VHH binders against UPF0284 protein YN1551_0030. Designs and how they scored, part 8

Target 1, 347 residues: UPF0284 protein YN1551_0030, of Saccharolobus islandicus (c3nj62)
Amino acid sequence: MIKEYYGAETFILNKDFAYILVIGTTDVSLIPGLTIAGATPELTHFTPAADAEYVLLGKCKSINTIPVSPTGIPTPALLTRASLSFINPLKIVVNAGSRILPKIPYIDLQGEPGKDIRKQALSMEKVNNIMENSIKLGEELSNEYELIMIGESIPAGTTTAMATLLALGYDAMDKVSSASPDNPKELKRKVVEEALRNLPTDSLQRLAKVSDPVLLGVAGTSLGFKGKILLAGGTQMTAAAAIINEFDKNKLKDITIGTTKWIVEDKFADMLSLAKQVGVKVLASMLDLSISAYEGIRAYEKGYVKEGVGAGGSAIMALVRGVSNNTLVRKIDELYSELVGSNNLHI

## First folded at step 1 (VHH)

Design B05 (framework vhh_8cml_1)
Fold by ESMFold2-Fast, scan of step 1:
Structure B05 (fold): chain B 347 residues (1-347), chain A 124 residues (1-124)
Amino acid sequence: as target 1 above (347 residues)
Amino acid sequence: EVQLVESGGGLVQPGGSLRLSCAASGRTFSSYDMGWFRQAPGQEREFVALITWSGGDTDYSDSAKGRFTISRDNAKNTVYLQMNSLKPEDTGVYFCAAEDYSYIFTTPEEYDYWGQGTQVTVSS
């Protein structure tokens, strides 16, 4: 139920681990046409805080609505919470630069929300803060764990991921995924092409211009951590791996990306080509949601959402420990039913 | 499961200082957020201070701010509470507590593991 690519091995995951969720926002999400139809920029800014709250508490405090789209499709945080319910790892929320702060405990990297990458994403002061503090976090985690799983929540993060990969020299144009089955490739391409004009020579300065706080926080935590790392995500995690490789060429031997089949099978992206270029190993959860009682859950099989909040990596962790597909889907359905029922919403 | 043992309590005059220690044993210490609570004579347990598992974040009750400092040494599996400018109102049994799910709460009900307490008495 787990596919292994590029030398990835599931047996390394049979260890206690901490779940690290890195959250942030970027003003790239404010560019018209890069958000899902019907989403407002204001609601989008609440997404990372709401996702973190849902994973930790089973409810959102930063929004007064349930984390389900108008068509009944839930946040991938639901899948993450379901998967991790069978393991109960330590869960740590890390703020790299979110406009809305979660109403739960978090570690602050002293970063800032990303700005428009066509001008300048982050000041060098904030880049240095994120890198220094996330490296220290990774070093501290090394005293207690041999394995960590790092997930992310950042709206429009695939656009900054594409810009980051291209700025570091990878063939990444039009290869990143989207939450929609249809990827807004032309708009992403135009934004990224403009962002890549007048790039600095220095790698860290390039990242300051075109990246985002979450990618830096994921990379820094990974660089500081001495053990094995599962980067739980899709095409955004190939960008994080590229940053890691830029600063430590030998580090990727200890890193594997854990994602979903919906990401690796995405016809409008090419995650596996990105991973191969960067030199990072990939595991894909072959989770089958078609057996769900709910149309909103089955929508993932149709290419909606696909990944986020470490959903694929979390499913892999559960599957590796002997949790079956049927057991996992039943738990997903249970949590979905609780969300819908708690607000007198019957979808 | 974690076992917690407090030490460093005692009798001091108003304006004095004490350093409390909480030694942890059992499962991995640095996976826990740690709190200090106190119980005054005839009262329920109240929050004093907390520190996250990494030491990256701290919080204090209004009465403790500016006078008390919480710290931890994960290599020694120990949490400390440095108490300065002690007042008679600070008298009570001081408990350290550990939270298993990485939640920072100021309510006693959210903490999974507790020490037996150490007495702090500020005379007059």
Scores: ipSAE 0.000, ipTM 0.121, lowest interface PAE 19.8, mean pLDDT 86

Design B06 (framework vhh_7sr4_2)
Fold by ESMFold2-Fast, scan of step 1:
Structure B06 (fold): chain B 347 residues (1-347), chain A 122 residues (1-122)
Amino acid sequence: as target 1 above (347 residues)
Amino acid sequence: EVKLVESGGGLVQPGGSLRLSCAASGFTFSDYDMGWYRQTPGKQRDLVADIYSGGSTKYGDSVKGRFTISRDNTKNTVYLQMNSLKPEDTAVYYCAAEYYEITYGDYEYDYWGQGTQVTVSS
């Protein structure tokens, strides 16, 4: 039920862990035609806060709607909450730079929302704040845990991930995933190509130009943490691993990416090639949602959404502890029914 | 400015056929999943059919085998061929341009047309 790549091993995951969710936003999400078409920027800005609230509380406080698309496809936060319901780990929300702050406790890295990467994503002051504070968080967590799982929530994060990988010298053009089955690439490529013009020589300055606060927060937390780390996510986590490797070449031996089969099997991306180039191990949950009672849940099997909020890594954690596919899907269906039934959704 | 303009609706007898068209402008049509939805008064909007940017399709259970969705990226147009129409198919039909964020955890948002009335009656 779990596929292992590049020397990844599941036995290291059979220990207590903390779930760390790093949230942020980027103005890349506001580029017309790239991410949201016709939706208000305000709604996009609420996504990370709403995801964090849903994972911790089972409901959103920062939005007046449920985190389900008009066609009934839920945020991957629902899959994460279902998986973690069998484990109940400590959950820590980390704000790296979200425009909307969640109405729950969080740790603030003193960052800022990312700006248009074609000009400058982050000031060096805010990059330094994110890195210093996230490294300190990782060091503090090392006193309490031998394992952490780090997830993320950031709209348009695969675009900044592609720019980050390319800026660090990896063959990443058109290899990142998207929420769409067909992964429309041309506008993403044009934005990234423009962002890569006139790159600074210094690695941290390159990241300040083209990256995002969440990738930096994930990387800094990982660099500070002394134990084993599961980076719960898809192609964005290969970018985080690349940043980690840039600053500590020996660190990837303690890092594994936990993702979904929908990411590793995505024909319009290349997760495994990115992981191999960076030198990071990968585990994929082989979760089968085709048995779900709900069309919105089954849409994941068709390549919609695929990953986010640490959904794949969370499923891996549940599967390693003996939770079956059928049990996980029943829990997903239960939470979905609860979520949509409270709001008269009929699709 | 984004525009979706539906055409082809009307009155048809049970067992008849209609072809709906939706002409799109103001965005990169080939990057969008296109869909048809329908709504009857006092009820929520229901999915009729989707066609993904790569050409794969999905249908609502009530129309599968009777309706066919297609697209022409050179004309920025999506079509819905409706065959064997039933009184239950009477609704306002809406064209939608559906775009999932190129990232995780985002909401799906749609551009909507004005709607076209389909009435199946003798």
Scores: ipSAE 0.000, ipTM 0.153, lowest interface PAE 16.0, mean pLDDT 85

Design B07 (framework vhh_7sr4_2)
Fold by ESMFold2-Fast, scan of step 1:
Parts: C-alpha cells; structure tokens; sequence
Structure B07 (fold): chain B 347 residues (1-347), chain A 123 residues (1-123)
C-alpha cells in the first residue's frame, strides 16, 4: 500500500508525531494563467487559511463556500482530515506569510507573502525572520516529539519550487506537478527563466530572490528538529529538501518525503528524478480512490489536485498504523458526503 | 481570452432529438472541464451534464439515459446529444468551461460561460 524509493523505510513512522501545516501565499499565483484557476486570482489568497481551518475544524471560516470545485473535486485537506481522524495527532498551523490569516490559532514566523519572483520574492529581513523562527520551532518540537510530519498549503507553490531547485543547481525545468492533469508549462517556464536572471552567489540571497515563505518555513523547521521528519507533499517538498541539504548536508538521512502515487506517476512532471538528484528518500501512498462512491473523489485518480496539505504523508501515517484502503476511502466518502450533502452538485 | 459559442438549439417536437455544440476559442480547451447547464426564467441554472478534461462524465438526474456529453479536443468543441426530448427540457442551455486552482474548492463559478442557446420542446 506504500511504495518505498531511495532507501525509505516505513517502520520509522510508527511513533507519535505532531502534524505541522505551513501556510503562505505568493504573488506568483496572480500571474494570469500560471495556476489552473477556476476562481479570480484574489480568491487564491484564501486557500491556505481555508485549508488550515478545514483540517483543524472540518469546516472553513475564511470562505463562505464549501472547499469543493464547481465540478465536485474537494481540496486535498479533506484527504488529510480523513487520514488524521484515525490518529488524532497534535496539529499546529504555522503562518510563514499568508495574505489571509486563518481564524484559528497559529504560530507566526514573522514572514510576509512572497512577491513576484521575477523581481524579488522576499526581503532578507523576512527571510531571516522565517528561518530563525522556524528553526526555533523545530528545536522546541524536539523536546516533545521524535517524529514530525510537515505539510504545506501555498497556491502556485510548484512554480517557486521549480525556481528554487534551479537556483540551487538542480535539473528541474518542467519537472514539477500542478493541480491540473496538464500543467501550464510554457508560462511557468518563462516566469522561472526570468526569475533566474542575475542570481546572487549566496544561497540565502538566491532563496530570497526566487523562493517562497512556505518552502523556507518547512526547511527551517526541519533544520531545527532533531528527530525524524516526514515532509508531506510532492514536488514542492523536493525543493524544501534541497534547501535543507544546502544548509546541512547530513540532515537528509533523517528526512523522508511522503507523497501520493498521483504525484510519482505524473507524466507531466518527474518528482522521483528531483528526489534522486537532491538525495532525499520517498514514500508514496498507493491509496486507491477508484472505489469511492463520488466522482469528485475519483477525479484524483485522473490527475486532478494530486497532493497538498500533506495528503499523501497523512495517508501513509494512517496506512502504517493498519488503516486499510477501504477504511480510508469510506472515511473520505463520509467527510465528502457531509461537505456536499449529495452527489448532485449545483453550487 | 476564451470565448464559448453554442449552436444547435431550436424547436423540436416531444420525442425528438437535438445535438448542441459548444466551440471554444483560445488554447485552453483540453485543460478544462466542460459542462452544459440549463435555465428557465426565474430559476437558477441546473447542471445538465459535465465532462472532465480526462473524459469522465456526470449528468443531472432528469436527463440520465437520454442525454450524452462528449468532447473533441482536436476541434475544441463539447457536444450534448439530447434524445427523447420532453417539454420539461425547454430551457436556455449554457456551455461552461471550468479550471481548477492548485487548491480545488475556492470557487463555485465556472471561469467562462457562453451566451446560451434556446431549446424549445413543443409542437
């Protein structure tokens, strides 16, 4: 039910853990056509706050709608909530730089929303704040846990991930995923090529130019944490691992990426090649949603959404504790039914 | 800019058939879920049929077994084959194109709507 790559092992995950959700926004999401958008660009600002609220509460406070697309496809936060319902770990929301703040308790890294990476993503002051405060958070978590799982929510985060990997010297052009089965490759490539002009020599200054607050917050938390870490996500987490490796070459021995089969099998990306280049271990949840009663849930099997909010890593955590595929899908269907009320979706 | 242009509407007798076409301009068609909605005066738009970019379909309860949605990505066109038409199928039919944010669920609106085409089922 879990595929292991590059030396990854599931037995390290059978421990109490905290779920850490790092949220943020980037103005890269405002570039027309870059994200696969059924909404105005302004509505994407609410996504990280709404995802965090849904994971913690089972409902969103920052939007007046349910977190389901017009055609019935739910946010990956629904998969995360379903998986974590069998475990009930401590859940910590970490604001790295979201334009909309969630209406729940969160830890503030004192960052800022990312700006257009073609100019400058973050000031050095805010980069330093994110890194220092996230490292401190990781150190504090080390007093209570031997394992943490870190997820993310940031619209357009795969574009900043690609720019980050390329800025750190990896062969990453066109290898990142998107929420659509078909991603907007040419626009993404053009934006990233412009962002990579005249990069500074210093690694932290390069990250300030082209990265995003969430990748920095994930990396800093990981660098501060002394135990084992599951980075719950897809191609964005290969960028986080690359940042971690840039600042501590020995740290990746304690890090594994937990993702979905939809990410590792994405024909329009190459997550496994990115992970191999970085030197990070990968676990993939083989969760089969084709048995779901709902077309919106089965859309994941067709390459929609694929990952986010730590969905793959959360499924892995449930699976290693003996929760079956059938039991997970039943819980997913239950939460989806509660969210939409029926299979006939009109609004 | 995406433009959706519906065609194929008209007057038909009960039990007859019509085929609606929706032609999309712009280079985004294959990445979009496409749908047909219908509206009678004073009521909200109701889902008739929807098709994902991958080809999976969904139908409104009143049209299941009678209507078939399909798409041709080479022609940037979505079709609605309507068979065994009933007077209650009389409505303005709208073509819609939908995209997904990196997080699905931030909106309930389709990105693009056609201007609508009238279907009237009467003698």
Amino acid sequence: as target 1 above (347 residues)
Amino acid sequence: EVKLVESGGGLVQPGGSLRLSCAASGSIFSDYAMGWYRQTPGKQRDLVADITSGGDTKYGDSVKGRFTISRDNTKNTVYLQMNSLKPEDTAVYYCAADTYVEWSGSTYEFDYWGQGTQVTVSS
Scores: ipSAE 0.000, ipTM 0.169, lowest interface PAE 11.5, mean pLDDT 85

Design B08 (framework vhh_7sr4_2)
Fold by ESMFold2-Fast, scan of step 1:
Structure B08 (fold): chain B 347 residues (1-347), chain A 122 residues (1-122)
Amino acid sequence: as target 1 above (347 residues)
Amino acid sequence: EVKLVESGGGLVQPGGSLRLSCAASGFTFDDYAMGWYRQTPGKQRDLVADISYGGSTKYGDSVKGRFTISRDNTKNTVYLQMNSLKPEDTAVYYCTAETIYDSGDFYVYDYWGQGTQVTVSS
């Protein structure tokens, strides 16, 4: 039910852990032409706050709608909440730089929303704040946990991940995933190519130019944490691992990426090549949603959404504890039904 | 900030016609695809129709040939003309500023109206 790559092992995950969700936004999501018919740039501001609220509360407070598209496809936060319902770990929301703040408790890294990477994503002041405060968070968590799982919610995060990987010297052009099945490449390539012009020599200054607050917050928390880390995400987590490796070349021995089969099998990306280049271990949840009663949930099998909010890593955590595919899908269906069915949350 | 206000719902006899309107505010209307969905108690929302920025339309199988979606960008309004209404069309109809997943590496949440009841009964 779990595929292991590059020396990854599941036995390390059979421990008490904290779930850390790092949220943020970037103005890359607002670049004209990156959205197509039906996509609205303004709504991307609400996604990280709504995802965090859904994972913690089972409902969103920062949006007036339910977290399900009009075609019925739910946020990956639904998959995360279902998986974690069998474990009930401590859940910590970390704000690295979200334009909309969640209406729940969170830890603030004193960052800022990312700006257009073609100019400058983050000031050095805010980069230093994110790194210093996230490292401190990781150090504090080390006193209570031997394992943490870190997830993310940031719209357009695969574009900044690609720019980050390229800026750090990896062969990453066209290798990151997309929420769409077809992973449109032309405009993303042009944005990233422009962002990579006139890169500074210093690694931290490169990250300030082209990265995003969430990647920095994930990396800093990981660098500060002394135990084992599951980075719950897809190609964005290969960028986080690359940042970690840039600042501590021995750290990746304690890090594994936990993702979904939809990410590792994505023919329009190449997550495993990125992980191999960076030197990070990968686990993939082989969760089969084809048995779901709901078309919106089965859409993940068709390559929609694929990952986010730590969905793959959360499924791995449930699976290693003996939760079956059928049990997990039944829970996903239950939560989906509550959200859209007889307990109608949008009335 | 974004507000979608539906109107035009009501009671109509089988075979009758009804026109729904959705007035949009708080965003650049011309840049958004707009849609209509409907929900019957105990069921999930079904696509009725959507219309792109350029006026391209898509319809649910059960309404194709009977319903017509249109938009007026000068009035920031989307319409649903419903003809040859059947009892099975009874539902709450929702206007939406629609999002899709091919959006440059992310999904977004839709803006929804509060819904308007359409009842087809004699």
Scores: ipSAE 0.006, ipTM 0.227, lowest interface PAE 10.2, mean pLDDT 85

Design B09 (framework vhh_7sr4_2)
Fold by ESMFold2-Fast, scan of step 1:
Structure B09 (fold): chain B 347 residues (1-347), chain A 123 residues (1-123)
Amino acid sequence: as target 1 above (347 residues)
Amino acid sequence: EVKLVESGGGLVQPGGSLRLSCAASGFTVSDNYMGWYRQTPGKQRDLVADITSGGSTKYGDSVKGRFTISRDNTKNTVYLQMNSLKPEDTAVYYCAAESWTVEYDSGYYFDYWGQGTQVTVSS
């Protein structure tokens, strides 16, 4: 039920762990699209806070709508909550720079929301704050855990991930994934090509120009942590691994990316090529949602959404503990039914 | 602030027609996915018809050939033309809008829903 790539091993995951969710926003999410229209600017700002609230509470407090599309496709936070319900790890929310703050406890890295990467994503002061505070968090977690799993929530995160990988010298153009089955590459390419003009020579200054607060917070936490790390995510986590490798070339031996089959099988991206270039190990959850009672859940099998909030890594954690695919899907269906029923549409 | 307001529902005899309207404010219908969903008391919402910003449409099997979804960009309104109505079409009809983030790897969305409009097909 789990595929291993590039020397990844599942036995290291049969340990107590903390789930770390790093949240942030970037103004890249506000760039008008060349593709079919996306979310309004105000809504993209709420997504990370709403995801964090849903994982911890089973409901969103920062939005007045449910995080399920009109076609019934839920955010991957639902899959994460379902998977983690069989484990009940400590859950820590880390604010790297979210425009909207979640209405739950969180650790603040003293960063800021990312700005347009075509100009300058982050000030050096805020980059230094994120790196110093996230490294300290990793060091503190090392006193209690041999293993942590780090997930992310940031709108437009694959655009900044592609820019980050390219700025660090990797062959990443058009290799990042999309929540849409038909990956819209033109907008991402155009934004990233402009962002890569006039790059600084210093690595940290390059990241300040083109990256985002979440990638920096994930990388810093990883650099500070002494044990094993599962980076729960898709192509965004290859960018985080690249940042880690830039600052500590021996650190990737302790790092594995945990993702979904929908990411590794995405024909409009190439996550495995990115992981191979960076030198990071990959595990893929082979979760089969086709047996779900709900069309919205089965939409993941058709290439919608695919990943986020650590959904793939969370499923891997449940699977290595003996939770079956059928048991996981039943829990997903249960939570989905509860979430949709809370919308109070009975008259 | 985004708001969707439905109108045009009511009581109609079998074989009759109704046109539902969904007026949007704080939201541009030509830029986003728009759909009509219906809910029978005690059951979950079912897709009736949807339209993407690109103009592609999809219909529920029970209404295909009888219902037509359209949009008027000048009025920022989406319509559902309902023909050859049957008693089983009786439901509350909801206008819905879906917005995707510009990021698609972990792409998130928020639903905008109208208050609903009752359609009753009875003699």
Scores: ipSAE 0.000, ipTM 0.234, lowest interface PAE 10.9, mean pLDDT 84

Design B10 (framework vhh_7z1x_3)
Fold by ESMFold2-Fast, scan of step 1:
Structure B10 (fold): chain B 347 residues (1-347), chain A 124 residues (1-124)
Amino acid sequence: as target 1 above (347 residues)
Amino acid sequence: QVQLVETGGGLVQPGGSLRLSCTASGFTFDDYAMNWVRQAPGKGLEWLSGISWDSGSISYADSVKGRFTISRDNAKNTLYLQMNSLQPDDTAVYFCAKDEYYYDSSGYEPFDYWGQGTQVTVSS
């Protein structure tokens, strides 16, 4: 049920852990010429807050609609909540720079929403705030835990991840995933090509220009934490690992990425090549959603959404504790039924 | 398979008009918002206009507001852009684009599919 790559080992994960969800927004999703007019532009700003609320409460407070696409495909927060329901870890929401703040408790890194990466994503003041405060958070968590799992929620985060990887010298053009099965790349490529012009020499200044607050918050928390870390996510977590490696070359020995089979098997991206280049270990949840009663859930098997909010890493945590695929899918279907108002789930 | 095919481009004089069409196949056209974007030679992408699945919500970039009109015919799976009062700086390749899912937390892209484009050249 779990595939191991590049020396990753599941036995390390059978420990108490805290679930850390780093949220933020970036104006990459709203760059002039890249705005989604038909979906309310405000919905992209609410996504991280809504995801965090759903993981903690089972409902969203910041939006008046349910977190389901027009075609019935739910946010990956649904998969995360289902997986974590069997474990019930401490859940900590960390605001790295979200335009909309969640209506639940959170830790504030004193960052800001990311700006247009073709100009300047973050001021150095805010980069320093995010890094200093997230490192301190990691240090504080080290007193209570030997293991943490860090997930993320940030719209357009694969675009900033690709820019970050390229700015740090990795062969990453067109290798990041997308929520669509076909991963249309031209728009992403053009934005990133412009962002990479006139890069500063200093690594932290490069990150200030082209990265995002969530990648910095994930990296800082990881750098501060002294135990083992599961980075719960897909290609964005290869960018976070690259930032970590840039500042501490010995740290990746304690880091593993936990993702979904839909990410590692994505023919229109290359997550495993990115992980190999960076030198980070990968675990993939082989969760089979084809047995779900719901078309929206089965859409993940067709390459829709694939990952986010730590869905893959959360499934891995449940699977290593003996939760079966059938039990996980039953819980996913139960929560989906609750979300869309259906009666009695039958698997 | 999802396909978007743009047509209707060509050479036109300043002050002239063109009507672009985008024919969609491989998905339920009337479930998605649609957009027009363009790319001039040596420049980045510029979003121009968007229309909701039911035509109830329409938006325009300031550069084209009052000159361009977006519309759709869901029975024909076709998106249109009526372009009036064309200027030399409207010279670009024009693309139609399908919207991304609005609840994708980490992998959200502004547009999740677009076509091959159609060239518009405004020159005397």
Scores: ipSAE 0.012, ipTM 0.230, lowest interface PAE 8.9, mean pLDDT 84

Design B11 (framework vhh_7z1x_3)
Fold by ESMFold2-Fast, scan of step 1:
Structure B11 (fold): chain B 347 residues (1-347), chain A 124 residues (1-124)
Amino acid sequence: as target 1 above (347 residues)
Amino acid sequence: QVQLVETGGGLVQPGGSLRLSCTASGFTFSDYYMNWVRQAPGKGLEWLSGISGSGDSTSYADSVKGRFTISRDNAKNTLYLQMNSLQPDDTAVYFCARDLYEVTIFGEDYMDVWGQGTQVTVSS
């Protein structure tokens, strides 16, 4: 089933929609103590492109490996593809600023990869490009759809989300989620505390200092879109909603966050407090992966990964259309089996 | 139970040497990229060195390149950091950290298991 928070309602979701995936990268992932410093992890830079490719094609073109951890935990793009396989919506990939470009069609916002937020994340020129172009995209989508779902793929995005929320005045320290069951709060805290020194007064300049291209692209698309919006993601989407509210205080009535139970139940974060502070509605997919045949899939129930690529929102869209938990998990297992089998392992 | 335990820290004079050890338990040690990270007084965390699961690939921060050597003994589930030509600015708490780097694409949460740290003080 689906849990509803803060006045969220599912009846508006049983409409045709477009799935919008906003991708980008940030050099926050390269800060010493958060990742391997001095050795740029190629896979980290390729993650947004690989996720987008997997959602559209069922395979990755930009990486030489399959997007599965050593313990068999897949990218949340697998959950998204499984959910959307029952609907087959229009899928649009939007590049807000990725180091690696996906080998599929995409819309370019004329942004850039985010830089170290302790200095300056984005130039004002690139912030203006992202906002102007994403708003125009939202306006154009309004001609064809009454509903859109916006997902994201950006490594280290919870760190920039926390910085963004704090820069906009919210009580967000240590409240964002992490891909691990354990949240490295002290590492994120130190980086964010340094980033928040000497903030500009102007909201857009403040965002240029500490945010990331994906949060801006999500916010701009939402501001331009006239209909209803499902922001498919976790604590990062509370930051996107905060940006939206900063520029249009009446807009959140048309916005709902669609996430996973693993995010709302994360004891090392506080998704619902963030949503309440911002004033945004939340739906949580109560998807039960414990019935999966695969340990890697069941790891989500143990707090690994939890969200990304719009996994929770996509599951909500499938569930409201009558797809059962059992049917959805069966499709997840099928796609996982195909993904692992493509690794060309010979015994 | 997955855990890492560091040993080998202590007081040493400038120009001296120390060898740090990190003993791993509760997981298949050879499957993981391993890191050494330090925190100097009043400063943030600084990554120093990493080594692949096989031991065939190593990386070093510029501040320690040529002075420190990372190695591992997979039969003993132990990671090492040989520290030579120690300087007063090497004074820090040194941490051993497990990383999913070699096979993960999930970004900032790479270092998922940390030891408690061992103090190294370089003073005359």
Scores: ipSAE 0.000, ipTM 0.231, lowest interface PAE 12.3, mean pLDDT 85

Design B12 (framework vhh_7z1x_3)
Fold by ESMFold2-Fast, scan of step 1:
Structure B12 (fold): chain B 347 residues (1-347), chain A 125 residues (1-125)
Amino acid sequence: as target 1 above (347 residues)
Amino acid sequence: QVQLVETGGGLVQPGGSLRLSCTASGFTFSDYWMNWVRQAPGKGLEWLSGISSDSSYTSYADSVKGRFTISRDNAKNTLYLQMNSLQPDDTAVYFCARETYEYDTSGLYEAFDIWGQGTQVTVSS
């Protein structure tokens, strides 16, 4: 039920762990589409806060609707909550720079929302704050855990991930995934090409120009943590691993990316090539949602959403503990029914 | 039938005001964020303003902040844009658009799935 790539091993995951969710926003999410200038939705500002709330509480407080698309496709936070319901790990929400703050307890890295990467994503002051504070968080977590799983919630994060990988010297153009099945590669390419003009020599200054607060927070927490780390996510986590490798080339031996089959099999991206270039191990959950009673859940099998909020890594954690595909899908369906029923949608 | 119809455009002098309306039909208007977008002659589409389903959140482009006010009446299935202190640069076709809650991790695909036909606003003497 789990595919292993580049030397990844599932037995390291048979330990107690903390789930760390790093949230943030970036103004890259506000860059207009090719046919619609300024059309990226303002609702994206609320997504990280709503995702964090849903994982911890089973409901959102920061939005006045449920986190389900008009066509019935739920946030990947629903898959994460279902998977983690069989384990009940300690859950820690970490704010790296979200424009909307979640209405739950969180740790603040003293960062800020990312700005337009075509100009400057983050001030050096905020980059230093995120890195210093996330490294300290990782060091503190090392006192309690031998394993952590780090997930993310940041809209437009694959665009900043592509820019970050390219700025660090990797062959990453057009290799990142998207929640859309056909991936808006032209928009990402245009934004990223402009962002890569006149890059600074210093690695941290390059990251300040083109990256985002979540990638920095994930990387810093990882650099500070002394045990094993599962980076729960897709192509964005290859960028986080690249940042980690930039600052500590020996650290990747303790890091594995946990993702979904929908990411590794995405014909419009190449996550495994990115992982191989960076030198990071990959595990993919082979979770089969085709047996779900709900079309919105089955949409993941068609390449919608695919990943986020640590969905793939969370499924891997459940699967390695003996939770079957059928049991996990039944829990997903249960939570989906509760979610749509609470708003009387009956999708 | 799912549709949006804009009204309220016209010719106005610099410094004047107009109120645009957008009437929605064929879907549950109160479930969706709504937006105003314009296209000036020879330019691309420019997003102006958005409003949450319950009006608790509004946002504006810097070019219109302080001059334009977005609002909605869910009982009437109607979106509004109050435009004050109009300038010649505000000359454009104004569209209302329904927002799709289907964001990808890049945030860079088409955000609006239902559009009106537009209403012309001309700011001139």
Scores: ipSAE 0.005, ipTM 0.214, lowest interface PAE 10.0, mean pLDDT 85

